# Ledger of designs, part 1: VH-VL binders against Ureidoglycolate lyase (DAL3)

No score or structure here was measured in a lab: all are predicted.

Target 1, 195 residues: Ureidoglycolate lyase (DAL3), of Saccharomyces cerevisiae (p32459)
Amino acid sequence: MVTVVAETLTKESFEEYGTIISPDEEISRMQNLEKGANQGTAIKLLQVSQVENKSTSKVPNWNLFRCFPQPHLNRVFTQGSNQAISHSIKVLEKHPCSTQTFVPMGRTSAEVAYLVVVAKEIGNKPDLSTLRAFTCLGNQAVTYGLGTWHAPMIVLGKEEHLDFSVLIYESLDPDRPEKDCVEEHYSDGDVCIII
Positions, changes and structure headers below are counted from each chain's first letter, unless a header gives other numbers; Kabat numbers aren't used for antibody chains.
F, E and O stand for the ipSAE by ESMFold2-Fast, ESMFold2 and OpenDDE, each averaged over both directions (binder to target, target to binder). V2 = 0.75 x the mean of E and O + 0.25 x the DockQ between their complexes.
[cut] stands for letters that were removed.
The coordinates of atoms that the task and the answers printed are left out; those that the model quotes come from them. Centres of patches stay.

## First folded at step 7 (VH-VL; from y1 with light chain S99D)

Design z4
Fold by ESMFold2, look of step 9:
Structure z4 (fold): chain C 195 residues (1-195), chain A 121 residues (1-121), chain B 112 residues (1-112)
Amino acid sequence: as target 1 above (195 residues)
Amino acid sequence: QVQLVQSGAEVKKPGATVKISCKVSGYTFTDYYMHWVQQAPGKGLEWMGRINPNSGGTKYDPKFQGRVTITADTSTDTAYMELSSLRSEDTAVYYCARDRGYKYGYAFDIWGQGTLVTVSS
Amino acid sequence: DIVMTQSPDSLAVSLGERATINCKSSQSVLYSSNNENYLAWYQQKPGQPPKLLIYWASTRESGVPDRFSGSGSGTDFTLTISSLQAEDVAVYYCQQYYDTWTFGQGTKLEQL
């Protein structure tokens, strides 16, 4: 049995598992704010998240995921506050040949919108001793690194769903599904997150 | 006893169509892919395509795309390969073969006895 | 798209001697996540269908004698028959199943 308390998603806290696109965090670290792009109407930050491709495909896919909160998660969550809600993880998966980026759509920047659950790898399986969970704001995106095990996306909040644009290189070879996704399954209660 | 039994030899004219059957016994037909392989006289093995008998989904080698049709009849546990617009270079032995999926490699563990198709004028 | 090239095209080996057949793929057939090579070897005698000898590059199929072994990784693979028997006279094929299914051109093994 493993139980982990969810923590705030930040660039530093997620660093072992991948990268994130976290606009407010990026802007808050800038010494001077200058709108030097788009004829003076934008601030451009370069290369804030890294993608990697070890698949046979030379072009990535943009997939669309419409994700629904489970009933006990269909409520308001507050960043940085432990709300003592338990959630059981039934599967972790990885994408062996590509990073995978999830960009949420339709939530405000101040809203806790989803939960990411990640682990490092040991012996071709999730290393549950490295399991961590993060509450994510509606304006934050995550890129899972190569070798990073993760739960399917978990939606938090009062809305009926949360859509994600998902960037990934995929072979899409129905004869070899293991090239795109590998799963490890758990019984109820084996892996739990306290939110 | 697991067996793949193919239909008998055929003699065809150029431009004709041949349909070869492969009847399965001794295992659950829908659990494994079925493949078809061509071997021309004095030549090596060439993969033609495969079917997932459970879904009916197919994939074909580009060399044969448009001329080959692979089907499965789950009521009779029989796979079929139909090759149209026959040419003299299609004279070959045609095999059906099973692969066991990921756990045992996608290699072909059981083969039919082969069906000779002769295309002549 | 993966081309499999065998060498030699034919060879003659005395009974009891070692036979070595090489197979090279145009790109790697090693899947890094499971560390398996998606490669098989087959034996085919005249008038018979091919018989599976080895899968995952080095795993012997059930019932295949110990004298048959497979080795190699990535793009370079070898089938070895440690002590040739008369019944081993055949054509041998390698096959990749990393991306579609592709066979090598075959290697004819004859008795000297």
Scores: ipSAE 0.013, ipTM 0.588, lowest interface PAE 7.8, mean pLDDT 90
Fold by OpenDDE, look of step 9:
Structure z4 (fold): chain C 195 residues (1-195), chain A 121 residues (1-121), chain B 112 residues (1-112)
Amino acid sequence: as target 1 above (195 residues)
Amino acid sequence: QVQLVQSGAEVKKPGATVKISCKVSGYTFTDYYMHWVQQAPGKGLEWMGRINPNSGGTKYDPKFQGRVTITADTSTDTAYMELSSLRSEDTAVYYCARDRGYKYGYAFDIWGQGTLVTVSS
Amino acid sequence: DIVMTQSPDSLAVSLGERATINCKSSQSVLYSSNNENYLAWYQQKPGQPPKLLIYWASTRESGVPDRFSGSGSGTDFTLTISSLQAEDVAVYYCQQYYDTWTFGQGTKLEQL
């Protein structure tokens, strides 16, 4: 059995698994907050995340995920909370030929909106000794690096659902589905996240 | 220059414990797995275990499970391998080796110079 | 555990001649998802640590001479030195990193 405690998502903490788009972090690092976009009404930051494609597809897909919190996760989560909610991970997946970006829609930085669970690879399997979990704010996007093992999206909060725009390159080869997605399955309780 | 520098040779009695260090330079310590490999005199290479210096996660070969402990000190960029309950058959050169991981094609691309551990009564 | 078996245990080759070392895995180390063989070759000279030669079964490590090549897939692999040089005298090891890490027993290559 593997148990990890969720930690706060940051650019630094997620660096070995992929990249994140974290507006508040990015803007806080700016020396000059010049509003140089949209006639002075916006801040434009370039290349805040990296996308990789090793698939046969040359055009990425924008997919829509409407995710629902499970009953035990359908509650308010705060970063400083003393609550200890356990969540069992039953599957980890990877995309060996593409990064995958999740952009949450309709949430703010004031709320913990979803949970990211990741692991590095050892051999051809997830390395559970590198398992990490991150609580993500509503205005943070995550890009899983090429081949990064991760759990399917886990939504947190009292809201009925959370929508994600998802960017991924997919070959969609019915004869080789593993090129787009590989899964590793676990029994209930084998892999637990404390939130 | 990327380099792994190991601690010096050790002479131990049976039943004792030895701890070998591997200091890294020239790259980010926490970005790569660190492995330990045993090589008895005139024999082949045997994988002992590895550590993720960033998370502290370890994996061991069952042969050494229970006797080997691999640790990492990120403040000094140093990995350690501790082997307890030493036996005469533990007499060997021990190597630390960097693993590039999936992104860079795996395999052990950088090795320490090796540390000879002699176990004799 | 995946067992790696090399052949031969020892080999003597004349300078300028081809050297061939074989490595067999007890199970396939080809990963279907990326179609890569999780197989590496190392060279070890006396008193030195191993040196990486080949990874992904056939990709030559940077700085490794062109005379070294790796081939094979699944369970059967071969390291070839097209023209043996004096500095190539060493012990060579294959390694799988498909499931944990295991090495072949090594092949001692000597100059004839």
Scores: ipSAE 0.000, ipTM 0.518, lowest interface PAE 12.3, mean pLDDT 92

## First folded at step 12 (VH-VL; from e5 with heavy chain K59R R98K)

Design f1
Fold by ESMFold2, look of step 12:
Order: sequence, then C-alpha cells, then structure tokens
Structure f1 (fold): chain C 195 residues (1-195), chain A 121 residues (1-121), chain B 112 residues (1-112)
Amino acid sequence: as target 1 above (195 residues)
Amino acid sequence: QVQLVQSGAEVKKPGATVKISCKVSGYTFTDYYMHWVQQAPGKGLEWMGRINPEDGGTRYDPKFQGRVTITADTSTDTAYMELSSLRSEDTAVYYCAKDRGYKYGYAFDIWGQGTLVTVSS
Amino acid sequence: DIVMTQSPDSLAVSLGERATINCKSSQSVLYSSNNENYLAWYQQKPGQPPKLLIYWASTRESGVPDRFSGSGSGTDFTLTISSLQAEDVAVYYCQQYWDTWTFGQGTKLEQL
C-alpha cells in the first residue's frame, strides 16, 4: 500500500518526471518584461518544454482528450489546503517511445483543474517509492518524460469536463500496442492520493 | 484441448477462387489472432495475413493484398481464408495458426493440419 | 519490411553431436523498453505442420526438450541442439514478430 499527498505543481517539483509549461513561473523569473514579439504585443519564451520522439513516426499526433471528474472529485480544490479527499489509482501507464504533452483548455489560471500522478521506473514497472502527485492550475501544461509512468488524466473541479490538446508521437501498430503504451494495474486501495 | 481443424484438399483451375475453413475448439476464439500461412511444395513458410476475431480487423502481406480475404464467424468459431484469381504458383499447403499475444510472444503456438490447394489445368 | 536470413541452408550432424543454426534479421527485433527479442523458432517434420520451439528468442515452449536452446539478440540469433537425436531431423525456421510476421527461408537438418 502507498499513499501520497498531492503537492503544488512547479517546474522544480516536476523536473524528475518531465517538463511543464508554467507561464506565471516563467514570467516571474524574468527581469525584463518588454514585449519584443508580435510587433510589440507579446513576450516570447523559447523551448519551455522538452519533446522527444523515439517512435518510427516522423509526424506527431494532436489528440483531443475530454476528461471528466469522478463524483468525489467534482468539487472545488485549492492549492496549499489539505481537503483530505482520497483517490485510488487503478492504473499507471507509460509511453516508451515518446514524450506526451497535455495542454488544458477552458480553465482559468486561478483554478486547480487537474491532478497529475507520476512515478519513475524500476525493473520495467513503476517505482512506487518515487510516486508523486501534483495539483495543476488551468494554465499549466505537463510533458511526461520518455517512459515516465503516469496515471490517466484526473480532472478536478466543479465543471463537467476538461479538454486537453495532447501531443504525442505514436506508431499506431495495431498488432503491438506495447510500442505506444504499457500499463500496470492496481487494486482499489493499493495506490492512493490525498488531495 | 486446443484444436484447429481445416477443410479438406481442393483442386482448382487458374482464375478460380478457393475458400478454406479453420474451425477452432478448446479456447475462446475471440481472445487471439488467427493467421494464415502459405507453403509451396518444397518451399518455406510465408505469412499471408491475420484476423482479430473480436473485431474482424485484418492485416495482409503485400504479396497477397487484393487477392486474399480473411474472415471470422464467431457464431461457429471458424476462420476463413479466401484466395482469388488463382495461379499455378498458388499451389501450396495453407495453414491456419493462432498466436498467443504479448504475454507469451506473438509466435504461433497451435497450427491447423494444413489444406493442400492444387491449381492446374 | 524485415528480411530473415538463415544459415546454413542445410547441414548434416551425427547423433549426439551439437547442431547450430543461425538467423539474421535485416533490422533489430529487440525492443529496449521490455528487453525482449521478437523472434521465434519452429521445427517442421515432413508431412506435418510446424511446431513452436522457442519464443522471445530464448524461452523454450512447454514440452520442448532442453537440448533445444535459443540465443542471440538484436539481429543475430542462434538455435542450438546440444545433442542431436534421430527425431530432430527436420526443417527449422526462425520468425520475427516485431513488425508483421516473417519467416526465414528454412534450414534442413539431417542425420549423418
């Protein structure tokens, strides 16, 4: 049995599992906020997240995920407060041949919108001693690193769904689904997140 | 006990079509792919294609694409291979074979007894 | 498209001696994520369908005598019969299952 308390998503806290796009963090680190792009109307930050491809495809897929909160998660969450809500993780998956980027759409930057659960690998399985969970704001995107174990996306909040644009390279070999995704399954209560 | 029983030998003329059956017993037909393999007299094994009996999805070797049709009837637990526009070069023994999926390798663990198709005129 | 090439095309081996059959793939069939080689070996006796001997390159199928072993990785694979028995006279095929399924051309093993 493993239980983990969710943490606030930051660039530093997630760095062992992948990269994130976190606009407010990026802007807060800048000393010069001049609008040097788009004819003086934008600030452009380069290479904010790492994408890798070890698949046979040269062209990535943009997939659309419409994700729904479970009933016990269909409520307001606030970063930094312990609400003592428990959520059982039934599957962790990895994408051996590509990073996978989830960009949320339709939530404000002030809202806790989703939960990310990740682990590193040991012996071709999730290393549950490295299991971590993060509450994510509506303006933060995550890129799971190559082969990072993660739970399917978990929506938080009162809205009925959260849509994601998802970037991933996929072989889509119908005969070898393990080229694109490997899963490990857990019984109820084996892996729990406190939110 | 797992068995794949194929239909009997056939003699065909060039340009005809043959349809071979492969009846399954001893396992759940929809759990595993069914493959078809050609072996010409004195020659090696050549993969023709496969079907997923669960959803009917097929995949074929380019050599046979357009002439081979593989189907499955889940009500009778029977797979079929149909080869059209027969040529003398299609004279061969045809095998059905099942694989075992990822857990035990996608190799072919059980084979039918083979069906000889002779194409001559 | 992955081409499987066996060598030799035929060989003759005395009873009790070691037989070695080689198989080379035109592309690697090793998947580093699961550390498996997507390769099998089959035995076919005259008038019979093929019989699976080895899968995952080195894992012996249930009921196959332990004198049969598979080895190798990536592109180069070997089937070894440590002490030939009379019933081992057959044609042997390697097969890759990394991308579709393809067989080697076969190796005929005969008794000297």
Scores: ipSAE 0.478, ipTM 0.796, lowest interface PAE 2.5, mean pLDDT 92
Fold by OpenDDE, look of step 13:
Structure f1 (fold): chain C 195 residues (1-195), chain A 121 residues (1-121), chain B 112 residues (1-112)
Amino acid sequence: as target 1 above (195 residues)
Amino acid sequence: QVQLVQSGAEVKKPGATVKISCKVSGYTFTDYYMHWVQQAPGKGLEWMGRINPEDGGTRYDPKFQGRVTITADTSTDTAYMELSSLRSEDTAVYYCAKDRGYKYGYAFDIWGQGTLVTVSS
Amino acid sequence: DIVMTQSPDSLAVSLGERATINCKSSQSVLYSSNNENYLAWYQQKPGQPPKLLIYWASTRESGVPDRFSGSGSGTDFTLTISSLQAEDVAVYYCQQYWDTWTFGQGTKLEQL
């Protein structure tokens, strides 16, 4: 069976799958700050993530996801730690006509807050040989690129829940649901992530 | 009708870089992964890495990670394998190969004719 | 990495006799969702690239003679040549394509 060890999310490591908003990483690399005002009380960075729309909808949806950690994931995770916790992936999905952005709410960079699992595609299905998993900090957002295969959001940590603001273009055509979301299902234990 | 045609034999010095090409015909280049396989004289087959020509995504075997670069040019239906910091142990025949995709398995159904790379002082 | 181990490293078989080559994977290459084994067999003759014989552990590639068959599931696989022909002298490789791609070390089949 396929087993992947989760790695730390970075702009470079995720660039093949979409874009991320990583405040500490972005600011540390900046040489020229956008002076957007607030009388010197704010740093403004433009175009830190990419959104694409190939759907028939012209207006994106801002959705709210309240996610709960599964019992084996309801514990403290720290960046760079190896706790050897195994998590089975049961489904991968893609959105062929829209990017999907997840913005975590109410968390900090002090903890690992959620897990991202992605894969490349071959023949319109996930290539499990390219499966990768990323531990994400509470202040990092992720945008899946067009057609990027990914697992539904997986929450980590001791908190009861983690809320995400989610941006996506959706046609919501009941006759063509595949235009908004395509799923590939796996049996328990077939695809495992080590955290 | 489907075939992969590789560039000719190469002779290189240690420390040099070699770049081999693999031109495809008879199928849609972007529909399948392109793989590269190393075979030292009298030895077995070793997978080096692959590229998805559609998006340029690559995956490498850890043994070659850092020294191998696989690229694809969709305008010419050509894949490339570049191996740097050549060593005598890199003397081998290098094959490009197409896989069958997920539907029929990722086995390699079409192979190039191979390219001999000789590394010697 | 999934390690593929073939046995034997070499064997000699008389014409018309059965040849059997085994391959073991360090972990299962059976996918329970589709019940397919991500396992292939290749034949390679001197000076030629490998030729695909079997995929999905037991499906014969087009043009491959009926005397070639693949069997097994999970971690143990077998390539069988029911009646050895002179043209079957070659090196045979198993390969998994479940997690990346890895080959067995090869088995040299000679005529006795």
Scores: ipSAE 0.000, ipTM 0.512, lowest interface PAE 14.3, mean pLDDT 92

## First folded at step 15 (VH-VL; from k1 with light chain E36K)

Design m5
Fold by ESMFold2, look of step 16:
Structure m5 (fold): chain C 195 residues (1-195), chain A 121 residues (1-121), chain B 112 residues (1-112)
Amino acid sequence: as target 1 above (195 residues)
Amino acid sequence: QVQLVQSGAEVKKPGATVKISCKVSGYTFTDYYMHWVQQAPGKGLEWMGRINPEDGGTRYDPKFQGRVTITADTSTDTAYMELSSLRSEDTAVYYCARDRGYKYGYAFDIWGQGTLVTVSS
Amino acid sequence: DIVMTQSPDSLAVSLGERATINCKSSQSVLYSDNNKNYLAWYQQKPGQPPKLLIYWASTKESGVPDRFSGSGSGTDFTLTISSLQAEDVAVYYCQQYWDTWTFGQGTKLEQL
């Protein structure tokens, strides 16, 4: 069976699976912190995440996800620390024709808010040897790369839910569901994350 | 034994409506899409539309949109195609056909015997 | 909308000889994710419904003789009958199913 320990989400750690929007990392890497946007009240960083579209749609969807933590995950988590909490993954999915961006809403930047589980592909299935899990702060967004296998969003923390604004191009062809989403299912205990 | 049995030939006047049945046996009617295909005499095959018998959802070729209605009756395992405002160029054989879905391609593996509709003034 | 064009419109082939029918789509029907071409071939004899021969461009339907084969990818496809039999005299259609369903105009295969 496969077990992985969750690690801290960073631009470097996630680069094999997609891109992220990570404000504190972006700002910390700048040599010049000029407030040159919005009449001198903002710092504007360009092209911080990559969106791709191979779907038949030329117009993206903004979807809303309200996600709920399972009872064993409804607690405070510390980023980068192993808290010996196990979580079983029952499904990984991919979106073959579009990146998918999740932007969390309603959590503070210092709060661990959700868990991202990803894998690369081998033979049109998840390559579990590349399986990784990341604890994500409330101010970090994730863009899954084109065709990146990932678990449905997993909420961490004491709040009852976490909302996400989700950007994705979808064909929504009822006759060809494989254009939008492919799933791989697992039995209890086959794929586990230690948080 | 999988079988699609269509209703018999019909002769209609211009402006009339025809409704053709396609009765299913040998498989679960709601598991697969049903398609309708027109073939005018000496001409090729033209896709008209399809229905998902499970939820009644339909999709039509724009050429037939507005004149064709496809329905399904899950209590009798029968699909129907209704073509209204008939004209002489609608004289054709009409087929129902089953689509097996992704695993075996979305191609049509089982066809009804065809129903000749003749439209003459 | 995907247009399917077959060539030739008709051909005549002697018994035992090879018959080749071409089909071209106006846009690719290959899905790179699953590496499948959304393309089928049908045979239709007079007074009969069409019969499925090939799906996914090259996979033979159960019960179809080995002399039938499909090849090609993307926009260009070929149906080959390696040794023509008398019962193979028919009209042959290609069909795309990448976006809705569209048939080619047909190719009439005759015995020379």
Scores: ipSAE 0.515, ipTM 0.810, lowest interface PAE 2.2, mean pLDDT 92
Fold by OpenDDE, look of step 15:
Structure m5 (fold): chain C 195 residues (1-195), chain A 121 residues (1-121), chain B 112 residues (1-112)
Amino acid sequence: as target 1 above (195 residues)
Amino acid sequence: QVQLVQSGAEVKKPGATVKISCKVSGYTFTDYYMHWVQQAPGKGLEWMGRINPEDGGTRYDPKFQGRVTITADTSTDTAYMELSSLRSEDTAVYYCARDRGYKYGYAFDIWGQGTLVTVSS
Amino acid sequence: DIVMTQSPDSLAVSLGERATINCKSSQSVLYSDNNKNYLAWYQQKPGQPPKLLIYWASTKESGVPDRFSGSGSGTDFTLTISSLQAEDVAVYYCQQYWDTWTFGQGTKLEQL
């Protein structure tokens, strides 16, 4: 049995698993002259998250995920607090040849909107000793690095659903879905996240 | 019990069309791909095509492409294989077979009893 | 298309003796990410549909006798019957399911 407590998502805390797009964090770190865009009506920050693909046979696609919070997660969460809500992870997945970026849609920085669960690899399986969980704000996106084990999106909050735009390189082979995604399954209670 | 039950033997003339049914029971029809396999008398097994009953998506072997149509009726848990422009070479036993998919280890674990189609003038 | 080639085309074996059937794929059916071989073996008796014996190259289907075993990896595979029984007389087929689905031409196993 493995239990981890969710922590706040930051660039540094997630760097071993991938990259994040965190507007407020990025802007707060700007030291030099802001690169203005759109005739001074925008701030442009380049290469905030890296997309990678190791397969010449795969193509980049934008997918749409509408995710629903489970009943015990269909409530308001606050960042940095432990509300002692336990959530069991039943599956971890990886994409060996492609990064995967999840961009939440229609949420703000004031909302704890979703949970990210990640782990490194040992052999061909998730290394549960490296399991970490992050609470993510509504305006933060996550890019899972190549081969990073992660749980399917877990939505938090009182809202009915959360939509994600998802960028990934994929073969789109319905007959061999594992060519794009490898899964590891767990029994209920084996892997738990405290939120 | 999981089983596939196919329609009865058919006798057709060259140029005709035959449609064979495969009714499933004992499992959720839409959870598994359904394949069709041809076996000429005294010959080996040849994959013809498959359907995903969930979305109706099909794939065909190029050998049969253009002549074979595989469909699924989720209301009756029945898969169909239609072969047009029949030739004498199409005389064979046709099998439907369930594909377990990646989750359950792939391979064709359940087969219909087969349907003999005889094409003769 | 991946071409599957079995050898021999026919085989006669005495009761109680070992039967060995080989199958070769024109390209590897081993997936490096999960280290699984997308290869199955089927048994077909006269007037019956094929019966699944082995999947993932070496995993026996439920109910298959212990005398049956599958081995091999990549492009070369073998079905072995350690001690032939009378009921084992049949045609055996290998099948790849890595890219589409293709069968070997079959091997007829007879009792000597």
Scores: ipSAE 0.493, ipTM 0.838, lowest interface PAE 0.8, mean pLDDT 93

